# VH-VL binders against q0atu2, part 13

Target 1, 119 residues: q0atu2
Amino acid sequence: MLDKKARIRTSREYRNVFEKGKRLSGRFLIIYYVENALDNNRFGFITNKKIGMAVIRNRIKRQLRAIVREYQGQVKNKHDIVLVARAGIGKSSFEGMEKDYIAIMKKAGLFARNANKID

## First folded at step 9 (VH-VL)

Design vd3
Fold by OpenDDE, fold request of step 10:
Structure vd3 (fold): chain C 119 residues (1-119), chain A 121 residues (1-121), chain B 108 residues (1-108)
Amino acid sequence: as target 1 above (119 residues)
Amino acid sequence: QVQLVQSGAEVKKPGASVKVSCKASGYEFTDYYMHWAKQAPGQGLEWIGEINPDWGDTNYNQKFQGRVTMTRDTSISTAYMELSRLRSDDTAVYYCARAKYYWSFDAFDIWGQGTLVTVSS
Amino acid sequence: QIVLTQSPGTLSLSPGERATLSCRASQSVSSKYLYWYQQKPGQAPRLWIYDASSRATGIPDRFSGSGSGTDFTLTISRLEPEDFATYYCQQYESSPYTFGQGTKLEIK
């Protein structure tokens, strides 16, 4: 689980990302990202009912957290990033999801230059 | 129809705790933050806190920090607010209200009917 | 926290008159984070104005919200009997999401 400080926790924080952030769409994920005034990155997640039933959603939630946790140290500082799970994500494998995350984050230019887990 | 239905009135002694429920229907429970507000008799509204029903993340007004606990049961689309160490000035009507936080944005567009909590010795 | 101060505390008017309710913020609030609610005795508040100037669904056009920065106003052009209630402004700019203390609009 992500540390409390690494999570977008309030509705206002989410709104800020959606209202001011940039949007990029991947195969399974959409990311909204915006710079924050903090020294740490924060991650939020949107896993609405479109992605599947509770069992599927719970799985996706766990997997998304795992992916984010795995790569969070390689993400450029001072960003709020919201991951929106797309409808097809329920049919994806973990590897597929991870690949999509990496691809979209790279496209967004959010990985540090010396990132070593994104190839 | 979209509605929030809260639990019934409570009468508590000082020092006790109260847990108010707010059941959502007519919409996807996890798509909205659930907020809680306090309104003492004849007084205005006071924001207590919010919870992300999907992830369980909470944000409390510092005034209530340490005494309030917000939880949710997604299986029954119900949010809970527990207030502990009750005192007389906790006597109030407590409201739950939803707030959209993605795609479209709004504040408290739907409110529960309120729950009267009376704290008296 | 952002403090919202409403004025007047009580406004006594007659049907047909114009009502002007003020909400002043202790610091700047974006219009998209300024809301108004109506509350009648024994009832829950009801969203009335959002984005400082947009009427919620079902709200008559005699109601109008305006303002920016630290000064916001709710105006009722021609009061109807059902308009007499307490009105609260609220900011969503930053946590805690504070309310004004309310303006009670009562019949003269």
Scores: ipSAE 0.933, ipTM 0.962, lowest interface PAE 0.4, mean pLDDT 95
Fold by ESMFold2, fold request of step 20:
Structure vd3 (fold): chain C 119 residues (1-119), chain A 121 residues (1-121), chain B 108 residues (1-108)
Amino acid sequence: as target 1 above (119 residues)
Amino acid sequence: QVQLVQSGAEVKKPGASVKVSCKASGYEFTDYYMHWAKQAPGQGLEWIGEINPDWGDTNYNQKFQGRVTMTRDTSISTAYMELSRLRSDDTAVYYCARAKYYWSFDAFDIWGQGTLVTVSS
Amino acid sequence: QIVLTQSPGTLSLSPGERATLSCRASQSVSSKYLYWYQQKPGQAPRLWIYDASSRATGIPDRFSGSGSGTDFTLTISRLEPEDFATYYCQQYESSPYTFGQGTKLEIK
């Protein structure tokens, strides 16, 4: 569901976010984010082996994509944002992961004012 | 110990397609973008494109856009590069190479052995 | 795209001599994103220098990289027989991640 233009697609773009971006940690997720020169946001994901075996990793990937898709319209534009799944995320619920995402995105100031009222 | 092993040489007719495989071993396949490069006989290296092996996102050199497709199968740690509508100047050795894209950032530190693709009528 | 032009195309020298290989970029490249590779006939390229000046693991200290902006240099202070090969520079500053056309270092 995330369109190609809303995805970080190149290795160089990932490197830029990690080199230049700010970092905020939640319980299950870490975000790295940096302003870009586009009119839109781009999202990237790090879902490495530490989060579990293939079945668990695939579930987490699907759930993170769904969460990002759900809230992407409420995210301030012009940002490249990479979500890093922490060890232990495989035992989280969708709701727990979603709440963690909302909390860290709010703390980063990445939601528009209307988005700050999401509950 | 870390290794990229490519599929064997191919001989093709103009207009056909070729699909080269690159099997990774000795490291976590999803930690590294896979890149592909072309080296025509007696010539230098030309970058073709890259793929995120975890999420499948691709980025291609415009010279190959529309003829190249990169895919992967994470269950067997293998990346693929398919080149369609082959012509004689596609005759080359094709290499895969990896690059870390998070935490540390390396150049192409490990390369496959190369796959010779010959296009002739 | 960023074009990398290497010079000379072929460099003919004897063991013991000093070699200087040039890589010029059509626009600025951060040193962190300039790399050198060595390739011998029938072999895949091997990473030689990263970040413009840092030697890859196991590369002898007779190899040094330098430069910034648009001008980069690979220097071999005293050539050994195993150093005769083709050397490529590459930029990773922006896609497409182009290579130079190579400098063939051959024995006289």
Scores: ipSAE 0.857, ipTM 0.922, lowest interface PAE 0.6, mean pLDDT 92
Fold by ESMFold2, look of step 19:
Structure vd3 (fold): chain C 119 residues (1-119), chain A 121 residues (1-121), chain B 108 residues (1-108)
Amino acid sequence: as target 1 above (119 residues)
Amino acid sequence: QVQLVQSGAEVKKPGASVKVSCKASGYEFTDYYMHWAKQAPGQGLEWIGEINPDWGDTNYNQKFQGRVTMTRDTSISTAYMELSRLRSDDTAVYYCARAKYYWSFDAFDIWGQGTLVTVSS
Amino acid sequence: QIVLTQSPGTLSLSPGERATLSCRASQSVSSKYLYWYQQKPGQAPRLWIYDASSRATGIPDRFSGSGSGTDFTLTISRLEPEDFATYYCQQYESSPYTFGQGTKLEIK
């Protein structure tokens, strides 16, 4: 699971990513990302209420967290990354979201070998 | 019609806990972090902490860490601040205030009316 | 933690006079993360100035904010009776999002 150090926890940190970060759009996700001054990555999430009712929103939230956790070891350190769920994500399969995440993270140049993420 | 309405005044004994509510109306609750601040009688404002209303992530002033818990219930657009192991110097008015965390620059543009918590020996 | 020090603690003036309220930060604060609030007894604070110099909706143009870095100022060009209140600065540059201790503007 994503621990507290790997989460964007403050409103100021979210705003920094939107103010200073780069944006890339995929089919189901938009990412905003910016270098940080830490030795680790932090992930944040925006789930629009238009993606569906509470059950669907909660499923999408669980799936996004699981995807980020699964590929966390491949992400270059020192980045704050916010994932924004697009309208229509509620109809995507887990595999579809996963492939979209991998594609946009590769396009952003954010993937690296596991050696870059040792504690 | 954008407003934050807080729960009523509380009188507590030392060692007890208090839970203050802050109900939002007139805007999308999940678009704004909720912040809490303390104002002791005759004193200034002290920031307590913040909560992400959608994902529940919290960030507390270290002075309150271990005694404060912030939660929310998205279904009723309500944020909560609980303060435990109350002392007499916790007697204060407690405010909630909102701040947008994406798309625009934030300020604490809307505040609750305040909740007086009195800790009587 | 960024400490905001306001001066003076109390400012006693008459209507029609000019007021200058100072807020000094212990570390640099971007102007977009410096705010001013007005508070009257028994009321919640009200956003007065945001982004160091922008007036909130409905705030009279006799109020002006200025400054950058570590030194910020709220100026009231000609005091009106309703302006006598306590004014707080706040930084939102980094958590904890601290307030100054306040300047009480009181009638002489």
Scores: ipSAE 0.794, ipTM 0.897, lowest interface PAE 0.8, mean pLDDT 91
Fold by OpenDDE, last read:
Structure vd3 (fold): chain C 119 residues (1-119), chain A 121 residues (1-121), chain B 108 residues (1-108)
Amino acid sequence: as target 1 above (119 residues)
Amino acid sequence: QVQLVQSGAEVKKPGASVKVSCKASGYEFTDYYMHWAKQAPGQGLEWIGEINPDWGDTNYNQKFQGRVTMTRDTSISTAYMELSRLRSDDTAVYYCARAKYYWSFDAFDIWGQGTLVTVSS
Amino acid sequence: QIVLTQSPGTLSLSPGERATLSCRASQSVSSKYLYWYQQKPGQAPRLWIYDASSRATGIPDRFSGSGSGTDFTLTISRLEPEDFATYYCQQYESSPYTFGQGTKLEIK
């Protein structure tokens, strides 16, 4: 699991991202991202009922955190990023989800220049 | 009907712990942060903390830090607030209240009916 | 933390009169993060005004919220008997999300 300092934890922090952040949509994910005043990135997640039942949601939640954790060190610093799971994500594979994440993060320009593992 | 239903009144001794429940119905439990507030007799409202019911992340008022624990059971759409090392000034009505935190933003638009906690020797 | 100070502590008026309730913040609060609640004895608070000036669902138009920065006001143009209650302002600008100490609007 992500470190505490790497998580968006408060409702106010979420609101800030949604109110001030930029939005990009992928096949399975929507990301909202905004610069923060910290020395680290923070990630939040929205996994509502539309993506499926509890078992599916729990799986998706675990997979999303795994993906974010895997690429965390390659993301440009000083960003708050919220991942919103789209309805079709429940039927996606881990690889499909990961590919979608990488694609939208690249499109957002959020990966560092020297980032690897994203090709 | 959207509502929050809290557990019944509690009477505790100093040093004990109390755990208040707040059951949500009529809406998706995980779509709103759950907040808790304290209201001492004849006094105003004091914010205790919040919990993300989907992920379990919490944020507490520093005044209660170390004594309050907020949890949730998503399977029954229920939030819990536990307050430990109770003292007389913890005597109050405790409220849960929901707050939307994505796409639309309302503060505490739905409240529980309150739970009276009495701490006395 | 942001401290909200409401004034007056108690406001005694008669039905039909105009009521003006003040909420002062110790530091600037964006209008979108300023809320008002109404509470009657033995009941839970109810959301009354959001975004400093927007009435919650079902709130009569005799209620109006205004203000910005550090000074906010709740106005009741013409008091009805059911309006007598305690009103709290609240900020969502930063944690902890604090309330004012309340203004008790009582019948004269």
Scores: ipSAE 0.931, ipTM 0.962, lowest interface PAE 0.4, mean pLDDT 95
Fold by OpenDDE, fold request of step 10:
Structure vd3 (fold): chain C 119 residues (1-119), chain A 121 residues (1-121), chain B 108 residues (1-108)
Amino acid sequence: as target 1 above (119 residues)
Amino acid sequence: QVQLVQSGAEVKKPGASVKVSCKASGYEFTDYYMHWAKQAPGQGLEWIGEINPDWGDTNYNQKFQGRVTMTRDTSISTAYMELSRLRSDDTAVYYCARAKYYWSFDAFDIWGQGTLVTVSS
Amino acid sequence: QIVLTQSPGTLSLSPGERATLSCRASQSVSSKYLYWYQQKPGQAPRLWIYDASSRATGIPDRFSGSGSGTDFTLTISRLEPEDFATYYCQQYESSPYTFGQGTKLEIK
C-alpha cells in the first residue's frame, strides 16, 4: 500500500482535484491532476461498479496501487493525482494497464525531466 | 429508495466501547463518503469523521482522535463507528450521513435515523 | 477549525412573518461549501440549502440562502407552520466540517 501521506484521504481533497484539476483520458484510466502545496504527491483512486464485480475491482485496486508505487519516485512533486478506472480496465492485463498509466502520465507531463527511461 | 439504516439504541457504562452500524441501500455504497455526527441531548451537531468506503481511508475530528474508529464492510454496504473509553458526555444521538465526492458534489444529503447512545453508571 | 456562529439562538415568530437567520464564519468560506440543514424534534437533519443559495430538492421557494465570505443568511419570506424547526449551517471548506450551533425557530 501507498504511504498514508501519499494518499488522498478526505472527501474534500478529492473534490479539490476534480474541481480544479486537469483531466486526461487513457485507454483504461482517466487522471485528474492538480498542484498541491505539499512537498509530496498524493494519489487517489476511483473504482466504481461499472468496472466489474468485487473480485475484479479488488484486483484492479491492487494493481493500480502497485503501478503507482512502482513509478512514484519519477513523478514530479507537489501534485494531487486521482486515477479513475474506466469500464474496460477489468479486461486488461497488468502490462496493458501499466503501459496506459505511463502513457497518460507522460502526456500529462507528470514525470520528472531526469526520470529514467520508461518503456 | 435511498436510505441509511442505523443500529438500535445502546446503553453503556463509562469506560466501555460502543459500535454503531449504518447500512446503506438504494445506491452504490462506495460512491459516497460516509460521515458521522454527534448530537448531545438538546445540543447542536458535531462532526466526528469520515470514511472512504471503497478504500477505507478515514479522517477524524481531532476531538475524537484516539477514541473513534470508523470501518466498513462493502459486502453488506455497512459502515461502522466505534467509540471507546466512553464517558457521560458521550451520551448523544449519533448519525451517519453520506456525501458525494466525485463528478457531483454535495454534503450530507441522506442521513440515518440516528442511534441513541446512553453512557451512565 | 472554522467556527460557525448562528444568530439568534432562538427566533420566535408567527406564521406569515419573515424570518432571517444568520451564520457567521470565523474565516472566509466559499459559497459552494456552505450548507443549511433543517431539523425537527426526534428527526434527523435534512439538507435544505447547498452552495449557500441553492435549495435542495423539494424545498419551497419561500426559503432562500445568501451571503459570501464570512456572512451567510437563510431567509424565509413567509413562515408556514411546518417551517418551525431548528436550522443549522455547516461548512465543507476544510476539515473538520463544522456546524453552527443552530437557530431554533419557534412559534410565538
Scores: ipSAE 0.926, ipTM 0.962, lowest interface PAE 0.5, mean pLDDT 95

